# Designs tried in a protein design chat: miniprotein binders against Biotin--protein ligase 1, chloroplastic (HCS1). Part 2

Target 1, 330 residues: Biotin--protein ligase 1, chloroplastic (HCS1), of Arabidopsis thaliana (Mouse-ear cress) (q9sl92)
Amino acid sequence: AMESDASCSLVLCGKSSVETEVAKGLKNKNSLKLPDNTKVSLILESEAKNLVKDDDNSFNLSLFMNSIITHRFGRFLIWSPRLSSTHDVVSHNFSELPVGSVCVTDIQFKGRGRTKNVWESPKGCLMYSFTLEMEDGRVVPLIQYVVSLAVTEAVKDVCDKKGLPYIDVKIKWPNDLYVNGLKVGGILCTSTYRSKKFNVSVGVGLNVDNGQPTTCLNAVLKGMAPESNLLKREEILGAFFHKFEKFFDLFMDQGFKSLEELYYRTWLHSEQRVIVEDKVEDQVVQNVVTIQGLTSSGYLLAVGDDNQMYELHPDGNSFDFFKGLVRRKI

## First folded at step 2 (miniprotein)

Design Fa12 (from Fa with E35Y E37T N40D)
Fold by ESMFold2-Fast, scan of step 2:
Structure Fa12 (fold): chain B 330 residues (1-330), chain A 81 residues (1-81)
Amino acid sequence: as target 1 above (330 residues)
Amino acid sequence: MTLEVEITAKDPEELREIAWKLLEIAEELGATSVYITIEDGKVRVRIKADSPEKLKKIAEKLLELAKKLGAKEVEVRWEDE
């Protein structure tokens, strides 16, 4: 094209010489793509000294990578100080990147055009995306629950390691993270089927050290223990991949049943009563149901006061936890 | 040559079952690659084959199957490569 295209610089970092050789190969081929004809420049970590500022608020690649002891996830890192979507980086390049590759950014922006005034996420939010493969599409929707558990347990592990009080991170079904009734994070999973496998891209945002007025993990921690050391994004991400790989292996070997008790202990919905609204012949009918858990396909299982079983779907239903109201789309 | 089929159904569980059956039929009819994405109440199926004739047969069979499985809306697009 003749017009000036958007451009993006991606820093590639590997855990071992194996991942470093993959990074060199990708740079030599210039094979990574982004949507909207964005031109991609690939930079090896060793070459990125002028791009990686000695800014105390920038994600520390070395601190993260040196903490990783996983065998698959998080061993290949893609970083940029500013991106429109970490999810796009990993999903559009699924076939080029090692499965388990993670993309991290300090600032995620929304808007059209390179030089427009756009919305930017606050610095200090942990924003990342990574990939995995699954064969059974019926259990792919459950992966968001495995991811949610890994985040909550990673936070607890970091707090334990540093001698800090536990931050009680809760799961709001299907994909949100809460502390003390306030949202601190969210999860987005997308999947595409190719070569008899589901290619899954997982995106996570977690408010670790965002400034006011947004609540974050470190604001909660300061309220509980004002003189404590603060949580770092790099430590949480490292702990996340350690927990995720363990939980993913357990999930693949034994199914979600192996994680189910921990999930119900962590989510906000045990024995919750909600009102389900259904349209019957253009009339709204309300039924009171009690949440029992999850179905085998990953949807809410509830029992009505009429002793009927209900399966509630996130895509087909709206759910307001604080109001206890669910509406079915027909 | 690429065929894209986008299917909307009222129930997310129906979409998953539709997606799985569409995958089976595309593979049986000789698709060289099949990309299926389930997002926001829609199943999107992207199919490649080594000939336009195979791709046309796949399209016809997927349309029949989607209607038989109760799809609310089916959109078919042909993409020139």
Scores: ipSAE 0.000, ipTM 0.220, lowest interface PAE 18.4, mean pLDDT 77

Design Fa13 (from Fa with K10E R16E K21E K42E R44T)
Fold by ESMFold2-Fast, scan of step 2:
Structure Fa13 (fold): chain B 330 residues (1-330), chain A 81 residues (1-81)
Amino acid sequence: as target 1 above (330 residues)
Amino acid sequence: MTLEVEITAEDPEELEEIAWELLEIAEELGATSVEIEIENGEVTVRIKADSPEKLKKIAEKLLELAKKLGAKEVEVRWEDE
């Protein structure tokens, strides 16, 4: 078909016979859908062996799948060499896919489909989305923090297992990942509420091994230890799901408080002083506050020099991390 | 044709209650599809029905119900596929 045709091939891979049977069923029914009337072709991993070449440096499905030891997350894998959105694949097909399914792509593109001026991510970025279910809406906003922690700890675990120096991945609230003051990743969580359950889709982008011109984990690693072995996307993703499932179970059982100390050690905002600008009548009032942590609802908790408590929200405020300035819209 | 209703509320617990009530009423009024998305202190309800006339009736009832349940702001939009 021509490049202008809206078509997509999805490779399905399962951890066990259970997931393999799901993949066969999906292919037989051809039931997966994508937006904009995209034509979807489903291919089983066993049929895709001729399409996946080691020399292409494509995501290695077998390397990932053989590494996971989870009971729920990452056991059903959907892969495509190029997608507009891994998030769309899992969210639009939530009811058709096992909860915990992951979609991975080598290249994610952005731009309007009506033009040929489309941006593409460099190959080597780890771009994936997966699903989960929650019943308590009060804690759904906190899931992005559990995801962030799982990413940072997964990187540390992979470095530890390979005898490499730890890469200090930090969290910039609410949903960005940083190393040495430079952004290396981001997290997007969306949820839909249906039949007393929250269907949550989680998207993650992490710069693991993208070449020039952007920074990535392997560039940081080479800066610290030039002769070191490189990190692989498959190893990080496997470690991520192992950490995420553990943290998710802990979070569901004991609440975010069980992860809170680790989160504050990992984020960039401990003891940060910020200026909050409020507009009272036609006058701008500035108050200096110190970041203390998170509220139970997942917003920033800060304390003024007068010991008054402040709650800061991402959508109602402008937060400039490097300038320490938060503006409230009134 | 899709109806999109966007609700804001100060309290996340209140927002969850509003979302649930809106879903139930839309289904009772004959919506063929109802999707509720909650994020960043906002709830968005996307509704499909088999006729524009039914969809307008659903919109009117959901607007009334959202205000009754304490929504801070309510916005209604018509989306065409």
Scores: ipSAE 0.000, ipTM 0.259, lowest interface PAE 15.0, mean pLDDT 76

Design Fa14 (from Fa with E17L W20L K21W E24F)
Fold by ESMFold2-Fast, scan of step 2:
Structure Fa14 (fold): chain B 330 residues (1-330), chain A 81 residues (1-81)
Amino acid sequence: as target 1 above (330 residues)
Amino acid sequence: MTLEVEITAKDPEELRLIALWLLFIAEELGATSVEIEIENGKVRVRIKADSPEKLKKIAEKLLELAKKLGAKEVEVRWEDE
C-alpha cells in the first residue's frame, strides 16, 4: 500500500569522493521526497548504465561533471530523463542535499503517470534547479539578477572557448531571457527562512536546442555561422556555475553595485519610455515614465516628465509587461 | 504574530511571478521571516514581523499586489501570539 500513481528515478552523481559519499548516504536512507506522494527511487551514476543509454539528445552527466571547476555550486548532480519539476526536487529536499546541488532533466512535463503526458518543454531545453543560502533577506530578491547575468556570460564564455560568434542574450526584467526579441529562457527563485538563514532554490530554463515554442541558441548560432559546431547544454551549465560562483562571491562581498554596470549593459530597459496606467476615482490615468535602473530593493526605478521618481512593479502579464504596472512614489 | 497568505492563480507561470513579488514586498516592508511554497496551482506564504503594525502594512500591500497580478483566490489568516 505504499504504491503511488507517480514514480521517478533520480540518478545521483558527485564531482569528488566527498559528494559520492553523500550520494551513497542518500540512497541508503531513501530520504528524498517529492510532492503528490511520488515514489522516488535513488540510483548511483555507476548503476545507471541502462538509463544513460545511447540517446544523442540525453544530458551527458560525465561531460557536465568533467567541465565543473567550482568549489561549491554544481558539484552534486541529480538527473532524471523526465521530471514534473526540477525545482521541486531541490526545494522539497533542501535539508537533505548539499547546498549548491543541481537537478537537471531532459523533459519537464505535466500529466498523470505514464498514461497521460502534456509537453511543457521538449528535449534540447536546458532545465535545471540549484540551491544556495543567504543570511540577509534584504538582498535575497537580487539573486535572480545575479543568476540572469551568469547565464548571459556563460553563453558568451562557451562561444568564446569554441571560437564562435557571440550570441547576444538580453535580460527582460525581472527574470526572462531574450535573443533577437524572442524569449529563450526564464528564472524562478523561491526562498524559505529557517535558523536565521534564507534557503533559496533557483530554477532556470534555457532554450539551447529545442526551438519550440519560440527559438533557441543553436538556431540563432546557425543563422550567424551555418557551419559552426552546436552549443551543448552540458558546456553551458558548467560555464554557468563557474560564472555564478564568481558573481555570487562578488555580490556577497561588495553588493549588487559591483554587478550593476554589467546588468544595465545586458538588460532591455535602458532609457525605455513606459506608459503606466493607474486608476484614480474609477478613471484610468496614463503616465509616461523613463526607466533609469533598479532601486536598492530590486524594483524598476523610473522618472516622470516632472522629475518625480517612481518604483514600478510588474502586473503579472508577460505579453503586456509595462501596461498596468503597479507604481509607488519614492 | 504571523500572517499566512494562500494565493491561487489561473496560470502556473503567473504563480511563479506572484511568489517572487510577494517575497520582494514582504522583505521591503520589514518582514523578519518569509516562507514561500508553490504547489498544485497555489502559492503559500507565511510571514512574521516585529510588530502588528508592520504585519498589517505587509498584509495590505500583498493583497493589493495579488489582486493586480490576477490572483484567482486569496486567503489571509492571522495567527495570534
Scores: ipSAE 0.000, ipTM 0.192, lowest interface PAE 18.1, mean pLDDT 76

Design Fa15 (from Fa with E13W R16L W20M)
Fold by ESMFold2-Fast, scan of step 2:
Structure Fa15 (fold): chain B 330 residues (1-330), chain A 81 residues (1-81)
Amino acid sequence: as target 1 above (330 residues)
Amino acid sequence: MTLEVEITAKDPWELLEIAMKLLEIAEELGATSVEIEIENGKVRVRIKADSPEKLKKIAEKLLELAKKLGAKEVEVRWEDE
């Protein structure tokens, strides 16, 4: 049985009759594809009552969808209990899916189903991917900052709505999420160019209710208020899309400047002093710089003690922000 | 067969300009698919074409162009699917 192709069941759920008709059309055409010759079975939510268990362990499609009041994002949902990549589902099928479609999974694994050493994400992690379109490639790299900001504000909104103490989620540039010095999430943005548009796929992982690998939002919440109600992945995702659509509209209309002050209040790097190591004829020279913010292209802007401006890139420089060390790659 | 090119630019503004110009050249030379991933200050370009000969021609032109546009580092990989 090891030689058999992998198989996957995708449950399709729509917010309105419009999205429901799209789901029916996709199922009728059997048009969704996944890499590595994965056999895809498409199931409508109305037909999935025996597959979708009503317990707290599986993502609750109805709870999420009933919370959505957006006009574009999150209105079409694809769910599977186990996937190799939510990103592959949305990016591989970009032309078949409404822009703004979201894919969610309970377990994400790395490796082929026939291998013995397969990594699996811990259950309780919120793992999702969604799509958007942009015409100006110069601002595409900035979308990851809009996404990370929407995640942090969504967590605060859910806590506020439920009367819970705020969980202070911080951004570690360029794309990581932290609470109390421990990583709780990450963001991956990829884009494909076609017909004068950038087709952007956004992937997000957020530790909501899992104890591995380090911590999760509910562990932090229990430390602050042991008898409180727990955060739910569905509520956070719904709040995320509400914030993201608002921020995306501001970003598209007014540029990142409209979100910049909130971003700097949320990131870990305001006025951080870092040591930049550079090579000069096989000598290591250390210069101290202070992080000022972001450049228009989305890279770190820093100022040396000589008031010279420096632009720092993650691939051009090695960063350890908790140690205050940056090494320039030559 | 898929061609993958990873590029690190000397200047952040050059990174996006390099990506856009690589896209133009790949399309001009008959690529059937071009995927650009911009992540953490790095550009990864994955290109498909209907023949290995076309992919080789594309690879040669992209390497030349990336160097002319000031790319700091360029890595080229060939992937079988």
Scores: ipSAE 0.000, ipTM 0.298, lowest interface PAE 14.1, mean pLDDT 76

Design Fa3 (from Fa with L23F I36L I38F)
Fold by ESMFold2-Fast, scan of step 2:
Structure Fa3 (fold): chain B 330 residues (1-330), chain A 81 residues (1-81)
Amino acid sequence: as target 1 above (330 residues)
Amino acid sequence: MTLEVEITAKDPEELREIAWKLFEIAEELGATSVELEFENGKVRVRIKADSPEKLKKIAEKLLELAKKLGAKEVEVRWEDE
């Protein structure tokens, strides 16, 4: 298949002079890389007037950055109109970027070539990735739950600030976000171990102002309050980092137990009964269990009708929420 | 040139244990860079070395070790960044 070499423009934006100096340094070194020999051009926000238009529905860098009052997360922003993966930008360049850097794109695509067999996310989806460091690998899997909570609370905070009815965003374990039984978002966390630390990259997709393929926050809002102001991606992302930094500090200081009550109030699985299917000597055995919560390692804790404890892992189990069914690979 | 070893295991705890052992052995065998990337159900070990010959020897030892430690699937890839 004949295709042109991939090229990408990354706009760098900093909250203060400290982050601005980092951006200048990165541009001078031209050290940021992307997979598949993608040619990367680094542009400072001050130089990006031709890429960002006032009449474009592109992510507004200034609106986002002016809302940030965090001390660590979201203070260094990388933006592109179109990317294959915000996650690749931050994870591939972890050593080059300040920890807590965020990458945002308006359109995320999958596939090769400009039009043929290329999937693109619709404009209006909030697509972002950011980084953090952790030392204890046992609690790294819990970070996705901290992220999930920060998203749901950020939506509530924006709605409260704007005098809007709360959108009931729920968590489907381990990493999906739902409204009215329809998926509105997802979270992907990857970690790399290097120099005795875990370098964690967090990716989030949230349907804010796009209705395909399922629904979005603004569609739900219009259904509840048709005359209301719409939610903005920039407002939600700013609120997200404010909530995430607070929750992350609590999590690091007091453990997940400090967030556990809020998590169980927000997830879909309190007291859910599920059927676990196991293979025993080529026979299928079904056990009914009741979800109790999370183990210290972040997996589902369930109790059987026989009062036995079960720990359910996503890798070893297929969990169908709507059927209440977990199938094991064993 | 970068070596990538992708593995899966029976459960996340076993996957993590195998990954850590592969990391340590790669360093002992003289890798100049070793990175572990964890995704749901998988880990990728990315390795650089001073020479293609050294990198091949590391690849052979890690493949052997991953199988011995009970990895369900092991895939080896050679990548240019």
Scores: ipSAE 0.000, ipTM 0.377, lowest interface PAE 11.6, mean pLDDT 79

Design Fa6 (from Fa with N40M G41K K42T)
Fold by ESMFold2-Fast, scan of step 2:
Parts: structure tokens; sequence; C-alpha cells
Structure Fa6 (fold): chain B 330 residues (1-330), chain A 81 residues (1-81)
């Protein structure tokens, strides 16, 4: 056609009959939309069995759904073998999808990052996005920390359950995941305010079983235990939603303080020294501060040589962690 | 028809403060929905109201307010639904 030839198939899968009826309704209305006039075909899981069996390395919908025992998150699944963005699927269709719906893809050829950079997504990477609602916008920025903590704990839970060696997944503030000094994942959160609520879309990428170009969890695991069973994306995602729902409930009930000690044990920044650049009358002055934790607003809390407390913010759309930060006195 | 306002500022804290104040004023002026997307140095506000006249009044007030609050750049677009 002369119009956009971009198209994709979205496979819909529900945990129970309730979610299955939602999937049928969405298909009948053909109500899901994607940007750039992409033609969307909605397919129920029962209709897609032959398609998914053509690629045995595709994300296993049944393995994932059978592993979750959540009450809200991950109970409605959207899957496609190839998407431009899982984040776009859930955010553009927030009003049409049950809150807590997750979108998964095997290949994402246009990434989303905090700087709008294209993020590499080879096959074997766990690429997913899901939704939640919050009423208090002041704590919305903290949700990315709850998400990152849930990812690290999910990896530990799966390793423990399978009798595998400990993989030390660390958090690099604000939204990156690292193992042995190499990036293995990232998190992107966006929010919109509608009908007195914040509609939050969470995107996560995690290198589970991709062979290139960087490290992945299974490469680290094989290095420690060459004969071990491999980690599966489906099991990690299931464990993630179990941990996230628990942490989200604690966060909503008791605030971030309930998760704070675990977060600081997991992040890379305890007592870290950081160079902050300030411009004073056309002079660049470098100051060294020591990271203490997070402020109530979710920025870095640091102490200077003067023993004063400061809040550190990124200066620009991206920054080197050890420089390019702007200091704000608390 | 939907009003979209895109704002840039020097740092993320200024952007968040601007975004919250724009939300309060748009709702007070009769917006029926307000969507706010915040990313590092930019904020996008999408607003709907029950008439084009109301949307124009909201646009004028938000432009004035964003400039007063220290926005570096403000772009206003009209989107046909």
Amino acid sequence: as target 1 above (330 residues)
Amino acid sequence: MTLEVEITAKDPEELREIAWKLLEIAEELGATSVEIEIEMKTVRVRIKADSPEKLKKIAEKLLELAKKLGAKEVEVRWEDE
C-alpha cells in the first residue's frame, strides 16, 4: 500500500477467565493502537499456537503464566516476536488495558532510554513493559528504585530456587543494572496524569541469555558453574512480578523507607566520592562530595567537605556518574 | 483538538515544579484532561477542554506562567484529534 506498510501481530494471553474475556473484547473491538500508523493485528493465544511453535527460542507464554501467583501485575500478557517498543504498546494503550498488563517482545529494534537513545535488544534479552497507577505524584519518581530492587531480588530468587550460584546484580543510580562492572539492564519510567491518578508505564531490559554484544546473566553463571542449568527469561519475569507486587505493597503502605536498607545494600554508591562541576562567574569549579543515600525526592543525597547536605541532579540529558552533576543545597 | 505544550529548563527539579504548577492552573481554567510527560530536560503537557475558546485561554495562561517560572524554551502545538 502507499500508506505505511509497518505491521505487527500482538498475541494476547490471560492468567484467568477474567483476563481471557478482556483479550476477546480487545480483539473484537480492534482497539489497540501503535504510533506511526502501524497496522495492528490482535491474536488470542489459542490462535497463535502454530505461530509460536515455529520458533522454539521465542518467549514461552505458558511457562511465564504458570509461574505467576500475583493478584494484579503480569496477569494480562501481550507478546510479539518483534516490536519497535514494548513501552509504546502499554503507554499508548493505557486506557484500554487492565492496569498491571505486561508487554514482552523477543526483538526490540527501536529502544527507549532516559536520553531517547536507541537501546540494543538482541534475542535472548528480556524486554518488557508494564503499567501501574499511583495517586501521589511526589513519590512517583521513586517507583524506578522499587522496580530495580525487584529485578535484583528476582534474579537471586530464581538462582536460589534452582540451586545456582549467586549472581551479584547491582544498581547504578538512577536506572541501570550491572554485573562485574558491565551493564546488564536498564529501566525507563514515564507517567501521565489523568482522572486524578498518575498512569505509570515501566520499561525494563535485562540481558539474560543474549550472546552479544555485552555480558548477560547466563554468561556470568556459566563462568562460575559451567555445568549449571541456564536462567530462563520466563522464570525471571514471573519472579520479578512476585517480588515487585510485594515491594510495591510495602512501598505504598510504608513508603520507600521500608525498602531503603535493602536498596543501599544493592546499589553501587554507598560512600562513593563524586566530582560536581559548578560554574561561578565563567569559571568551572570542581568539588568532591560523598554520597550518603537518596533524598525524599529521589535524588542523590551527598555531603561536602563543609559537612553540609546536598541534593545531586543530572546536568543535561545524560551524565558521567563521576562528573556533570549539579549540586543543590537541601 | 488538543493543546500540547513542550517546555525545557536547565535542570529536572525546575521542570517538575513547572509541570505541577501548569497542571494546577490548567485544571482551574477548565481543562477536562491533562497529561504530563517528564523526561530529563523536557516536559510535555497535553490538554483537552470542552471548547476551542477554553483551550486558547489555557494556552495563553500557560505560556505566560511557564515564562515567569524560568522555562528556557516553550513550544505550543495544536493537535487535531
Scores: ipSAE 0.000, ipTM 0.303, lowest interface PAE 13.9, mean pLDDT 77

Design Fa7 (from Fa with W20Y L23F E27Y)
Fold by ESMFold2-Fast, scan of step 2:
Structure Fa7 (fold): chain B 330 residues (1-330), chain A 81 residues (1-81)
Amino acid sequence: as target 1 above (330 residues)
Amino acid sequence: MTLEVEITAKDPEELREIAYKLFEIAYELGATSVEIEIENGKVRVRIKADSPEKLKKIAEKLLELAKKLGAKEVEVRWEDE
């Protein structure tokens, strides 16, 4: 292409012969595409010895895949050492990939317009995206809560299995993950609608073993148990899909109510008092409300001191958790 | 929440006409911001509104309108802020 010579190598890995056959078919068709005229090269796991580094700092495909016991999610893996967006890989190729496919990268970079600066995530962050299908658009916004809960439970499960101290990962509504008041992760969900189904792409970033400048799970763990073995991205991702598939099945069968008690035990907002600011006749009016939970549509439900009900939306309000402040956008 | 509508059509001029009509209707339905990008036979329309409920209504109407106007393919993408 005249405008871009960007190239990307995607390594395809399958759990069983079924997924391996899909990988071979995709390579033969050469049908996977990325934005910005990026040239895509598809490589089977068996052919990838030249791209897979033997240093333990690169994501270990075999370690992850050998841990998977799911029936749908994480059984087809796409990996690259460096990508602009794992989310783009799965969302741009939704029709070509098995539903439940996961894309992982060691380094995710972002450019910005005008200045042409590029930022790279620190190596050691767990950065992945995966897909799912839903038929009921009313509950699609709730999937980010199922995802965040699965991440917190996966971390706990890995710590329990390794005999490590409990790391208290909390959820900051709607989609952030925190430990000891510091952000360690975030979740992004997008959906497209086609043939009466919602095609959902989920992106997750989790600081597992990155150095500076941010905190990470292993830094917290070393503070509690300096001589302990470290958490591995591969183990956390495997545990994530085990928890997610279980929670997703409960969610689809019984609705979010089946997960609601566990979610409220895990989030930062139980009984939080929040100041809601609104402009009335060019005056700033402040109302104090107490967070009660979530509405059926997945927004914050709060009650004023006068027992009036409030529904708080992220798009219409700014929420500063640490100051307990919500300001309505004009 | 941001809504992104991506459309394709076989005729580049028809594609432009569809994009401009989607732009106008999005604002009529309560969008606070609408951005259009036209590149290589595709149009992406990014839409913001003050509530998710308004965005969902906009998405439904724009999807229906794009199909009525002859779009070859229509994708609607939702991004949480």
Scores: ipSAE 0.000, ipTM 0.148, lowest interface PAE 20.3, mean pLDDT 76

Design Fa8 (from Fa with R16L W20E L23W E27L)
Fold by ESMFold2-Fast, scan of step 2:
Structure Fa8 (fold): chain B 330 residues (1-330), chain A 81 residues (1-81)
Amino acid sequence: as target 1 above (330 residues)
Amino acid sequence: MTLEVEITAKDPEELLEIAEKLWEIALELGATSVEIEIENGKVRVRIKADSPEKLKKIAEKLLELAKKLGAKEVEVRWEDE
């Protein structure tokens, strides 16, 4: 009996008797694993009353689950008050969990032993990860665009339903979410190939009710209407899965083309003029191009003043919002 | 045993292309599992194989390929499971 590594409690919640039976089976087998030799304790929602903190910032499992009307996504929920990675929970246990399972945490922290540096997510950030399967690896990179659209439409739907001012959530290609020029969220997709299928894990962070000094959706809302009702993480997550399931089915059936018009209405890059640096015969040349959209592979398509087409590589240079390097003409 | 390859490049789109090509080569070389994680400015490729000898061959070829594809920085780590 030596010292044990860190322990983690995962609360399991199912939408119907089918998911509840899965939760009971997982608990009885103690089959879920986490990296870094973390000991995992599985707890059913009915047994989790002592784990729910009395602060008003804890994610409400019942509020979320009672709102779900999806057929696949979000019907099996894993929650912990504090995790190193919601992504690790779903990706490391892909084979044990129903596809479409979601993991949520109130606080996400990061730190690797040798660095000794640790950070924690701000309170009130909606941090979640979920899984899906895809067969065609060529379109796997496009899933992040489908996820981005589902987030923006979910926020719009919640605001509309509650009679709140619209928060104009925009997409910054390829995977960031912005409001009024400030980042409010991001999307991370990973995939593993197994048995002729791609097992995709999707992670999303969305600043819903984060405290200062970061911006969040509720801070924007209070700025527009100080006495309005606030957005709840549970309502946004429920709306997200309703939109995502619809968009995912459309994407799988008809391809990204079916979502393309909505994507362009939502992203920051329609008709944007950007400066592209190119090296021609040992000279650095700056060309101005206008973004037209996406190529079939998901790259930015732009047209120069010379009427040539370009695939663009956006530069993260802090001096320009978008400054690209020409990869090659198409 | 798990191999982790961490890559930094100037553009997020270049990172995605590098990650995709490394993933394809790892599978071709006999990896039993390949996982790609993309963060802003960084790509992490996590690889499993049936033997340490296969993982070593994969690591050597991925390092060479990443440099040829224009990676700014490449770091390789080994972890036991």
Scores: ipSAE 0.000, ipTM 0.225, lowest interface PAE 15.0, mean pLDDT 76

Design Fa9 (from Fa with R16W W20L E24Y)
Fold by ESMFold2-Fast, scan of step 2:
Structure Fa9 (fold): chain B 330 residues (1-330), chain A 81 residues (1-81)
Amino acid sequence: as target 1 above (330 residues)
Amino acid sequence: MTLEVEITAKDPEELWEIALKLLYIAEELGATSVEIEIENGKVRVRIKADSPEKLKKIAEKLLELAKKLGAKEVEVRWEDE
């Protein structure tokens, strides 16, 4: 018999008594929901003895929470050993959760049921989602760049703190993370609008201690320093929220311009030449342009040999980084 | 009853600008709730109002405005529940 109802246990953990009271209230109300009629069981961290197994190499809630020194982000944690989507947990429950809440899972899967093929992320990948609010819709698309920078700087900070060689994490615009030409992570931002605010849900996957699908940070680290201490997901996530809160505050106060130099030092596209194809009067016109940076709205700014400016958009244009080709989606 | 308007646009900034304009017009026309969701190169605007007649008026205005603002494709759907 195929079961239409999946079940999921969510462990709730708070940084202070304030977040702990929120967790108790959520459990008493049983108010968290997931799509596809998933049955949700809420468990307080203090009650999670049977769910946290020593032999499972599970995400260490205490290690993460003890590292948090933020004022908003990461102070309320939702964890499950296995989820279909950390993003769904935070986005479907935006109104119930403190803004800045983070959901973490050890395994994220795709697939519908027991008789169908199910894809699962390997253990050791840092899979998390968190929320934020913005009032100015014009700058919402820029948040993915702030997130990308916070990830790269968090990795750097953890390496520095542990006396490890720096791992050169680069940004492939708009939302991918690379090391040595191989993808190690990605970022997904979605937004909804209600009550005069944009409710943004941010999802991040970062290959910390898994060798698949391509490589991971610890594999790169072992290649550089075989006897080094390994990076831990918990420490990277803690460092991420510290950096993200600082960058988010700077971004909200001074705009993306305040982070722009750091972003260009970190991305793969400085001085890249690309071919832009456009259709003019039923003719295909090709222009060779050089990527200069980002516009104020966060789209690619490029300049042609004729000094004409081009603004290239990810959804409106297809960008083949390896071919250096941009085509307008008609 | 909820009205859902799904749009695609030539450029992502146009898509976002269209979404914001639709949101503000829906509120001006008396929508009691407006939600926008952007993903996969599409925008979905979900609207509630006090009456089916008001929702229909909002739908007609939003459809015309989206076309005027250069939306590539516009779909309007009615959702119960």
Scores: ipSAE 0.013, ipTM 0.488, lowest interface PAE 7.4, mean pLDDT 79

